VH-VL binders against q54fm4. Designs and how they scored, part 3

Target 1, 189 residues: q54fm4
Amino acid sequence: MSTAPSPTITSPTQTSPVVINKSLICQDSTVSNGVQIAIGTVLHPRSSIIISEGAGPIIIGENNIIEELVQIVNKSPEPMIIGSNNLFEVGSYIECKSIGNGNVFEPKCKILKNTIIKDQCSIGAGCIVSEDKICENNTIIAQTQNSQIQTTSTLPYDHHSSIHMTHLELLHKSIPLFHTIKKTPILEK
Short names: E, the ipSAE of ESMFold2; O, the ipSAE of OpenDDE; V2, 0.75 times the mean of E and O plus 0.25 times the DockQ between their complexes.

## First folded at step 1 (VH-VL; framework fv_lerdelimumab)

Design e8 (at its last look DockQ between E and O 0.03; V2 from the best seeds 0.00; counts 0 for: pae E 13.8 > 2, placed apart)
Fold by OpenDDE, look of step 8:
Structure e8 (fold): chain C 189 residues (1-189), chain A 123 residues (1-123), chain B 109 residues (1-109)
Amino acid sequence: as target 1 above (189 residues)
Amino acid sequence: EVQLVESGGGVVQPGRSLRLSCAASGFTFSSYGMHWVRQAPGKGLEWVAVISYDGSNKYYADSVKGRFTISRDNSKNTLYLQMDSLRAEDTAVYYCAKDHYGSGSYFRYFDYWGQGTLVTVSS
Amino acid sequence: SSELTQDPAVSVALGQTVRITCQGDSLRSYYASWYQQKPGQAPVLVIYGENNRPSGIPDRFSGSSSGNTASLTITGAQAEDEADYYCNSRDSSGNHLYVFGGGTKLTVL
C-alpha cells in the first residue's frame, strides 16, 4: 500500500519583514465624519462607511479588510462597534449593532439592524442575518441548495489568522501601486 | 462624562503587595479595554498592562510581568491591578486609562485617563 | 522602553509654531498618539491617528507622520500649552504592546 506522501504545505517563507501601513483608505471610498478606523484596516475602492443623519458613530478596529462595494451603515443612535481582523467581501451589507473579531462576511451577504456578530463567524455569500439576531462565536451561516443553514465551526482560529495577516500584507503592498490612497482621514467625533 | 478614579495607593515596603482599583463611569465599561500606565516621580510615562473588554486577554510590560496582575469586574465597573513583590522601581503614580475602541482583542490609544494614585515602595 | 525618542525640551515664543517630534521604528507601522501633561495633572490625549483631535482640543494642535517619525505641531502657541508632551505607539518588538516616548518639555516664552 503506497502511502501517498502528504502534501507538504510549504509555508511561504517571507524573506523580508513586510511592514503593514498604518491604514489604507482608497480615494474613491466613502467615509462619513465620525467614523473611527484603526491601523491596518483597508478600505478598497467603492467601499462605504456611512453614518446616517442622527445616528451614532462607527468604530472599526484594526486590520479589517473592507472590499469593493461593501456598505457599512449605522442608522441607530447607538454606536456601531466593529472589532478587528474581519473580512468584508465584495458587496456585503452591514447594519449591525456590533461585530467582534475574526469574522468573514462573504459576498453580498446582509447583516441587518441590531444584529450582534461575535467572534470567528462566517456568513456565507448572499446569506441574510435577520434583525436582532445574535451570532455566537464560531457561527457559520451558509446557503445550501434548499435553505440557509446555521452551524458551528470546529476549525482552529490560528489558520484564519495566518491567512488573514497574509492577505493584509499583500493588500498593504499592492493597493498603493494601483490606487490613490486618502490621507489618514481626520474624522471628527 | 467619562470618569476614572484610581484608589489603593500608599506607602509599602519592598516585597509587599498592593492592590489598586479604578472606578469607571460615564461609559459602557464592559465594552472597552482598559490600561494601566505609571509614572515614576520626575520621569516619563510607562505602559504597564492592558486587559480586554471581557477580561479574556491580558498583556503586561516586561518590567512587571510575573509580578502584576490586571483584572476587572464589569459588574462593578472597576479595573484592578494586583501588584506583588513590589520593588523600589515600582514607585510611581499609577493611572488607569480607557482604550478608545470597544470590543476586540486588539487595543489602541488612550482617550481618557484617571488622576492617578501614588504608590511608594520604600524600606 | 527607549524605542521612541523625543527631544527632552523645546521652546517656543508666544504665538509662534513649534513641532515636537517622535522617532522610532514602530512608527513605520503604527500611528502615534500624543498626550499633554501639565504639572500635577494626568495626561490628556491631544492627537491620535495621523491628525485627529479629540473633542475639546484646540485646532492649533495637529499631527503628522513621515517614515519612522511622528510629529505634534502647535500653530500659534499659547501660554497654557506649556507642558510635557508624550508620544505613544504600539511596540513592534512583540514584548510590549505599547511604548511611550521619553517626553518633551515645552516652554512657552
Scores: ipSAE 0.006, ipTM 0.576, lowest interface PAE 10.7, mean pLDDT 87
Fold by ESMFold2-Fast, scan of step 1:
Structure e8 (fold): chain C 189 residues (1-189), chain A 123 residues (1-123), chain B 109 residues (1-109)
Amino acid sequence: as target 1 above (189 residues)
Amino acid sequence: EVQLVESGGGVVQPGRSLRLSCAASGFTFSSYGMHWVRQAPGKGLEWVAVISYDGSNKYYADSVKGRFTISRDNSKNTLYLQMDSLRAEDTAVYYCAKDHYGSGSYFRYFDYWGQGTLVTVSS
Amino acid sequence: SSELTQDPAVSVALGQTVRITCQGDSLRSYYASWYQQKPGQAPVLVIYGENNRPSGIPDRFSGSSSGNTASLTITGAQAEDEADYYCNSRDSSGNHLYVFGGGTKLTVL
């Protein structure tokens, strides 16, 4: 399931591969001291990653896409751990304990405190994942007319992974053309 | 610092009404959700009701739905429980409890409790 | 209407480790919080969000969770730990609904 209208994106040619060897953090994004971001992750303009006073660090893995108006906030003294290859779409609010790999958070969804989102989950536009909830691998949460429903995905991982990497490559090519990029060290562990 | 003081308990006949109050101090009352939890003599804890920080959202245990009404007055830092159509099974110590997180729109767990007030429903 | 099951009683020798368990389907989706209640007193929060301690709670208290089970562990039990312990979780049937376990009476020998 997809919630985004198709934006106009130019595909790279097959003979000009894009090498992803650093993160891209737009100058007008807000990132707290103590946030760690691994190689390939892209922060769009007006996104924010905030460590509240007295809270633990936020550790973000590789090749994540964090779109405009996304707020990732740690209010817990414990570290917030986010894995790799996740897509956070416009206006989503993230106050989780941890997020795994390959998840999609559709526009304006809210992930509340102390939640765990494992792998390959899809959280629908405007949906709310309540406090302390655990979403197992391949969980789909979607809004119906009267309620929020939960089911399990039958889509293969390879399909999602290919789309994500294509999107990420296009962002690494296009964002520096239109936005001032922060200089950040590459995280290595 | 945080204090919750229940009052209004007493002996009441079946079918009658009773109103409990909880006076809060030491925190910004209007920013937190509030709960009522009860405990029958010699029994365990039973969650009764919750109210959001602004009073717009209320939820009740099935055992009290339609008989009990939770409310709050943020100008007085006071939580209320109106108990109608009381039954012998409602005999319990009633605790008010503060929700942990600041917005009160998202209920989590009970970080501070009052000392409780005893309600005895007896014929 | 969800149920959380606790053993009604458990004993531990002074200075030894005890584990109190809580079991129910809601624990597959939500973490438990744990409350200590001494005779004639109000409950006190000792663990929340799997393994977080409020300020003032001794570090001998810890929590863990696996599948449909949550556990409260007291490492090096003290005489003052003798109390009833209740687990609490969100009711899987709806948002903002809560269910308590039946309570476990801990006796420190």
Scores: ipSAE 0.007, ipTM 0.498, lowest interface PAE 13.8, mean pLDDT 82
Fold by ESMFold2, look of step 8:
Structure e8 (fold): chain C 189 residues (1-189), chain A 123 residues (1-123), chain B 109 residues (1-109)
Amino acid sequence: as target 1 above (189 residues)
Amino acid sequence: EVQLVESGGGVVQPGRSLRLSCAASGFTFSSYGMHWVRQAPGKGLEWVAVISYDGSNKYYADSVKGRFTISRDNSKNTLYLQMDSLRAEDTAVYYCAKDHYGSGSYFRYFDYWGQGTLVTVSS
Amino acid sequence: SSELTQDPAVSVALGQTVRITCQGDSLRSYYASWYQQKPGQAPVLVIYGENNRPSGIPDRFSGSSSGNTASLTITGAQAEDEADYYCNSRDSSGNHLYVFGGGTKLTVL
């Protein structure tokens, strides 16, 4: 028995995404020498990425959103590594060892020194991730009336990515309309 | 100077429709989100609806969802509120308000307000 | 879903300090903004974020927040500060939904 290969069906109904080919760093942000920021990442006004005296570099991946009053500070001589597609909401404080991909840091949360946050974690508003803590993939840390609790998300791993990219594309269009942008070389591998 | 001027208020009977307008000047209208906020006589402020800077996203309070439609015409610097199936509890002064940002942040506030237009729904 | 609770009325003597509070679960996650409304007038923004004043708002207005509570403080209250004051923030239950507190009538004695 002989069967011919089926032809490939191409769907022309999909909408092309907006191509993001640069990082977007507002002039009113503060970025230390020794910080590397990859393509697509957005820094809002009054955010800061600071390397303390004697500390190692900060390396930030692609397509992160860093909102107003966020502080990312490395005080360790070791490099701080932040992955891609993370959302750092207003006023969060980050002094981690490393952060993976697709995480959400809700307003005013604090991520203390030598912490490791892997992928698709959600750190609730005002929550504190204590020193040396490791948050495995899909960890949710939230505030109850009197304490923090930790649970595991049941959402699919890629659910965050579609919402995040839509948000990011909007920021790349809207922020330059009312803020001056720093000129920063596109990070290359 | 930023200015927002509402119009289209009046007296209508329950079940009828009314369209409010808000003329904007003194800023780049197409860069900012816009809101409607209402205040019943002798009562407090109630948020009604928001529209994104380009009109692509619209959100409503539960009390008006399905009856009210927010829209904008960026070429005319005008915000609209279409109010259908009006009820007595919709009686209020309706304000348009400018969002500080067009989108992309959860940190929001209404930096400029119009003077309001009165809608009275009575038999 | 969540409400912002304000005391309905507060009094202060001329030149003294008063604090107006706003309480709700959403304030653990989101900053409050404060609006002043005088009779027959539109609301005016007086404090946004934790403690930012728009241009033209006197230095006697300040804000603070802790836990689920936001506060508006007026130091050295003046007669013209007599007004209704509203807090506003995101609704704790939903994206892009907003809620006002019930308002506080400030009387300057």
Scores: ipSAE 0.006, ipTM 0.491, lowest interface PAE 13.8, mean pLDDT 82
ESMFold2 (binder alone), look of step 8: mean pLDDT 90; pTM 0.933

Design e9
Fold by ESMFold2-Fast, scan of step 1:
Structure e9 (fold): chain C 189 residues (1-189), chain A 122 residues (1-122), chain B 109 residues (1-109)
Amino acid sequence: as target 1 above (189 residues)
Amino acid sequence: EVQLVESGGGVVQPGRSLRLSCAASGFTFSSYGMHWVRQAPGKGLEWVAVISYDGSNKYYADSVKGRFTISRDNSKNTLYLQMDSLRAEDTAVYYCARDLGYSGYEWAFDIWGQGTLVTVSS
Amino acid sequence: SSELTQDPAVSVALGQTVRITCQGDSLRSYYASWYQQKPGQAPVLVIYGENNRPSGIPDRFSGSSSGNTASLTITGAQAEDEADYYCNSRDSSGNHLYVFGGGTKLTVL
């Protein structure tokens, strides 16, 4: 992390910097053999990352937050590639082709097969991104009464990244206090 | 227009202090981490210090730890570098730079000021 | 602490392709960012992440990464590309958070 927004470190002469050097995978999460997860990514309890029989690998980048009941499933023979700094909120379902960086998937949204979500997108709670859809950078999808609308975000990416890094650091500090962590982390090659 | 303008550089004797300022405009300063990077005459870039968006976290290169203090005033959109116990090897152009935020597995310095020259000589 | 190493100089003929490399253990975990610096000017970010260009950076600039090595490629080098190029990455050794390579002076012949 270039700038660590940890509130506990205020003096560089007295304290060491917060270093995020591994993924944090809760014991009661489910991760298939063949999944690669890069440094800093956090898997909450009861999250799952599943490679279906005959499917390709799932490769997940750095500093992602994968919350409870999130399901990431690859059913395709092609690899599923997920970038860095994404937030997957409670109960979201992900069966994409690829996801870029800095995206937010709000609770119980569904990302269906062969979708491509690029960068800084926000998928609203309960929204469904249909099969084969491509969401360009800064896409916002939100639910109305019986339809979904699509707009483009004007917020700077840096606002999101600062909030995300603060959240990530809090999780690395707090999760081990309340949950058992897998002894051998799954790391990206 | 996004801009960073450094000031406060000058000639100073070894062992003395100098305070640099960096005035930010054209963006929400309080949302970004900020860096100081220096470059000695004819040499390469050397990272000096970083401060988080809210000022709660600060990190320094080993060469300046205990001597330099980074700070910010978000109400004035200004970044500071307090340089104490200056040495000849601190002679450099000092740049302030904005932290891009997290993108593509790393952070970057996306906006740079023009720099301010600090010369430490007797 | 970890270091990033660059060759000090490289030359390319006008219109040809040049590859500038950066090596270090931190690059196994973090992508490099690349900066162009012309004499008397501030550095300019040209690539961040593996291969992202800021607005205004020509498409002849591209990045790649493999193992402990990051590369900046300029296809069809132009006279105005003559500059010093620096890589930068995270240094997770616990001493400091950022490290620059020593820089590569690109000469366009």
Scores: ipSAE 0.005, ipTM 0.456, lowest interface PAE 16.0, mean pLDDT 81

## First folded at step 2 (VH-VL; framework fv_lerdelimumab)

Design e11 (at its last look DockQ between E and O 0.04; V2 from the best seeds 0.00; counts 0 for: pae E 17.3 > 2, placed apart)
Fold by OpenDDE, look of step 2:
Structure e11 (fold): chain C 189 residues (1-189), chain A 124 residues (1-124), chain B 109 residues (1-109)
Amino acid sequence: as target 1 above (189 residues)
Amino acid sequence: EVQLVESGGGVVQPGRSLRLSCAASGFTFSSYGMHWVRQAPGKGLEWVAVISYDGSNKYYADSVKGRFTISRDNSKNTLYLQMDSLRAEDTAVYYCAKGYRIWGVVTYYGMDVWGQGTLVTVSS
Amino acid sequence: SSELTQDPAVSVALGQTVRITCQGDSLRSYYASWYQQKPGQAPVLVIYGENNRPSGIPDRFSGSSSGNTASLTITGAQAEDEADYYCNSRDSSGNHLYVFGGGTKLTVL
């Protein structure tokens, strides 16, 4: 009998380059009307991008990875702008004014309202970025045993970019093999 | 090999109840959403219901809502369909079907593997 | 509930190409899955997503989409391809709801 491939606990190995020419939105994701998503961006199942009543649009750039249980919510009448090459890991909550490029939001972190995250920032697991905060480029927020700390990254951006692109290629290759995909309007380049 | 085996079909009178079972094997049952789909004799496929991997979410076609109940016992690798207040138009072969899961994320969607079905006949 | 419509029957000559089309509003938002059903048998998934084939499905089967339509194409139809084909998609009126097309009977001549 013919069967669809069953997923394994091991990640697929990329054997050839994957052309990314669209956004990848799983059907099990929730996306409000008025959300715009650019090419390459991936929404995992059970992720949500929500525009509250009376709130402005949400515009998401290219090549973002939005994992399961991530909540991106705009409650402001102003647009929420998210750049490119960001990783939103499982369970993170995002209610920012804007996010730049190349940021990592670790599991269950919270970005509260009217915050600005610029470029190449890392928000640690469970960390909370307070309302109205501005995180400058290369900001690292991490949780220690006793407190939440902030520092500045010294890592080159190229390293993060390379890993991120590899991750994207893997997702674009693998997710359609197992998930039904939603057709979502994307921003044109 | 992934296998689904339906059982519990038979002939019943209108207004009566019937419970269908679907025994799953060859995969981690508790990791996948499951579907019921039916097909009346000589007719097309009709989606009936879906249940999440842990049973926390259930959705039904309007034609069966309020009368049918989908459930599962993950410890027994079994999917169920409780059918109450049966009608003549419920006469069909009932299929159970498996959903998808990747990257450790559970989905309800897709029906990549089907059972062979069990016939339910509702007649006076 | 959303509806998907299919032509009830189509024919193709052996070795030729045939396209079966599904139409519905939900297809504007969601990809379709395609199922093959032969007499007395359970349905078999042949295409899912934009153009994905499960293991064991011949490469002569392909999928495409445009606007509110989805299509299953069989390039080089074989005798064994004679069957009923159903499209399936999410029901746009509900969260985890699904809808099938009416089915298309394919005859291979």
Scores: ipSAE 0.007, ipTM 0.560, lowest interface PAE 10.3, mean pLDDT 87
Fold by ESMFold2, look of step 2:
Structure e11 (fold): chain C 189 residues (1-189), chain A 124 residues (1-124), chain B 109 residues (1-109)
Amino acid sequence: as target 1 above (189 residues)
Amino acid sequence: EVQLVESGGGVVQPGRSLRLSCAASGFTFSSYGMHWVRQAPGKGLEWVAVISYDGSNKYYADSVKGRFTISRDNSKNTLYLQMDSLRAEDTAVYYCAKGYRIWGVVTYYGMDVWGQGTLVTVSS
Amino acid sequence: SSELTQDPAVSVALGQTVRITCQGDSLRSYYASWYQQKPGQAPVLVIYGENNRPSGIPDRFSGSSSGNTASLTITGAQAEDEADYYCNSRDSSGNHLYVFGGGTKLTVL
């Protein structure tokens, strides 16, 4: 039987290691027209990237991991820019102005409108980054004792990159085994 | 093929004005921030200015602030640098350069495509 | 503008390994990008972020960082690697201001 061209990687039964040369967008995700997604980024089922009526585009870089039930929404006429190597864990809500590179958004955190998240930040589970806040590089926001705290990480970017890439490679192998994949929109380099 | 072509350079007296243009092709110009970078003869690179993809954010080196204006026309795929009150120290080759994708908050991707430059000489 | 400091010149024997460094306070918060420039030519991006190579850049080029220092390493230097090398990064204040280092002339012996 004839099969449609697949944007997915080569079958895991025949290859190791995986070559990451496409985005991996699950069919059960929602992606508005006008969203651009670069190579290597993975959208899990039931995630959504939404451009509201009248809002500007959403541009997403390489090798991001967007887990289930994550919502990325642009309601501003300005573009939303998301960099590379970010991890958006289950159920996080993102309405930022911009996000840089190598950030972790733990489950169910909320990144509210007009925020700027730079590089290597970690936003703890259930934490809220209030409107208009700017998180400088290496910011950690975490929940303690019914309050949020902010501190600065000294962890090297190399450590994050190694863990992230291992996780990403596993997803590129595993997701096509269990989910149907959309054809990928790819950003020009 | 991604290309950037600068034009408008020349010889001009101190105190005068000059406008540089940078014609872009081979990519979606309106999706990228753009830079001007200059290099005086025999010297290193000096960053001059940057403009966001839609023109809403503009930033300048202290050496040119108040004298130079960066702008863009996304319908014409063209970047501009208006240079007023020119000084001898503004003599340089001026390059336009494409930001990779993300402007203003990320240093991750750099300036990935450069033009060949246009010479501005402020003399006499 | 914020300073990024590079040694003005470095030499390496053909086939050996060389490291070019870039130092500045902003590098504690921002990664550097690295540019190669040969005489009469426009700069070419060779490393961005900590250690990402654009398409077409040989794998003998790599980057690293520690503290306030970014480094460009060329393993197995070739004659065509002889060039000026510039680091570039942002001001640590969070402005959208960029700064280049003074450049390093690499001579391949």
Scores: ipSAE 0.000, ipTM 0.453, lowest interface PAE 17.3, mean pLDDT 81
ESMFold2 (binder alone), look of step 2: mean pLDDT 90; pTM 0.936

## First folded at step 4 (VH-VL; framework fv_lerdelimumab)

Design s41
Fold by ESMFold2-Fast, scan of step 4:
Structure s41 (fold): chain C 189 residues (1-189), chain A 122 residues (1-122), chain B 109 residues (1-109)
Amino acid sequence: as target 1 above (189 residues)
Amino acid sequence: EVQLVESGGGVVQPGRSLRLSCAASGFTFSSYAMSWVRQAPGKGLEWVAAISGSGGSTYYADSVKGRFTISRDNSKNTLYLQMDSLRAEDTAVYYCAKDYEGWYSLYGMDVWGQGTLVTVSS
Amino acid sequence: SSELTQDPAVSVALGQTVRITCQGDSLRSYYASWYQQKPGQAPVLVIYGENNRPSGIPDRFSGSSSGNTASLTITGAQAEDEADYYCNSRDSSGNHLYVFGGGTKLTVL
């Protein structure tokens, strides 16, 4: 972590709009050579995006939020593709084949090998998505007292995307104030 | 220097009200969620309430819900706890505490005041 | 609210290693933070987010977790480490946000 005090994030609905024209990658994050990160994506300190020896690239889309202790690891020779507007909360482990757009991965969840998560899914805290599983759009996985359950969300995506963008704008305003940012070119399409 | 100073504690009779204040200095107050944590004599720590940096979201322990109200005035860098319908079991030292990296990510309260004693007795 | 369970007391000889444990179902989903409290003083955050130390906390303090258990380890305990230690975790059930363990009194012999 940086030598400055860590910023505290207030509610996502309480930030001024800012122009997002770059990715924000904290110096204390770990990013393998061969990882491509599109504009707007934020990597918190102590997050990791790792390409294992002999594995394919990791391609990450726009405006993702990757929190502390998140590990995104490609161990497959095939590329790992992650879309846009996803939130990876603290300590989640991601070893998927692909992830679409607008998904939320709650703290300490695990997404195992060759999994496909499509759009607007919510994976509950500490939940495990087993190998080779496909989560269709709007899938919710949540922990109950003794098991994990799976259901389907009926909430509109526009509501979730608004909250996500507000959160992202706050991070782009606050993180450079307290953390050293890696110098890396923006990977535009 | 980052500092939190509580005030407003004292001796009150059951059923009465008391308001605690916490004066913050040395950091951007509105950027941090704040909590109240109490400790009864000879007992452990008990989280009481939390408020987001803007004041838009509040959270309460079941033991105080409906009786206590957490609020903040960001223009004065001050956190409040309004305590209504006080009971003997509310007797405790009350601490205000600042969240480290926000309640959405890594969890921790990195700055604490020295506490203010509230004694509810007849 | 979720329960976090700690043993009420533990002892360690000066210079030896001690492990303080915290158990609860919330720890499967959320990291623990740990607080040191000395008599008459406010709590001090010693570990947050599983194994991060705030500035000024000695490197002999470390955290770990496995399943529903979190541990605070003090390697080479010193006399000044004698204190009560509390684990804390997030509990997002309803309006309830945090839960503390009952505390462990560490005696350094």
Scores: ipSAE 0.005, ipTM 0.522, lowest interface PAE 12.2, mean pLDDT 82

Design s42
Fold by ESMFold2-Fast, scan of step 4:
Structure s42 (fold): chain C 189 residues (1-189), chain A 122 residues (1-122), chain B 109 residues (1-109)
Amino acid sequence: as target 1 above (189 residues)
Amino acid sequence: EVQLVESGGGVVQPGRSLRLSCAASGFTFSSYAMSWVRQAPGKGLEWVAAISGSGGSTYYADSVKGRFTISRDNSKNTLYLQMDSLRAEDTAVYYCAKDYEGWYSLYGMDVWGQGTLVTVSS
Amino acid sequence: SSELTQDPAVSVALGQTVRITCQGDSLRSYYASWYQQKPGQAPVLVIYGENNRPSGIPDRFSGSSSGNTASLTITGAQAEDEADYYCNSWDSSGDHLYVFGGGTKLTVL
């Protein structure tokens, strides 16, 4: 091409997600523009991270595991902040205000709007955390035949963290063998 | 023609500083991440530093962290590498490289300058 | 930083097929890009992503990957393919964004 400037033309908005570091993102996952994902986080096939029209960004930390059919959706004008080392199991629905570190969201649980989940919490399969709730560190929510109950975990964080990191290491080895992964350009931190 | 032209290389003594420049033309400079890649005489390629399109994010190899600073001036279509506290092992040809980016595109450095030689000698 | 390992040298007879390999943990997560470098010249991108050729790169060059290994294949090698070949990938360590393999010198006999 000529070294002389070409006329400037208006181009459509690019649709690539914002990934601030290296993450393992499966090709058939869906990630909105404006989502920031830190290193090590794994998005399984058919997972989705969606910013609704007019909503604020979603910022996700390091080494999270987001399984198939998980939906993380921000419908609030405020940012949604998710920390590190969290496990979101198949089909869970997340519409929180914030999530801390080392939490487990078991299959098909629902975290509703304006909730705050701090650290080392475990939300049981099919359980619903209602709007505006705050789960303090080490909260366990589980479904019984009679009701949804809340208890406190006594297991040390190091034990949970070790299991999570082993799981994450296995996923980084196994997923590329069975699934096509997305690569992203160098993006803003 | 899409082109990158490095300048600023030369002979410097250990412990001194040198600033490299890379003049870009033929593409929208601010839309692409840029890297510096070096090659010591007779050795392989070593990635040194990268900078995002806006200049807001920078990345460095451990061997140069705290000594080198990558920056860009998008109004001048120019990439810079400020090299401080130079060591003999920094002797290399320094290449400026443009990241390949596009919708649905995958990473690669598709345009390279011809390189500028930096010799750190006592 | 994570390492990408390449054999230092490989030879191929004119017109034959050669495969240059690159191994490293980062390749489990990201596809390799490949660069050709001739003496006194800047590197030239020959493959990006898994198997994409930039404009002007002959179709005899192809890429593949499986597990922790990426490969560059040259079918029907020509004399002008004699060069150093480098693989490149995202680094698995923190702020280290990229890592290059040590390079493979291809000799065309």
Scores: ipSAE 0.000, ipTM 0.460, lowest interface PAE 13.0, mean pLDDT 81

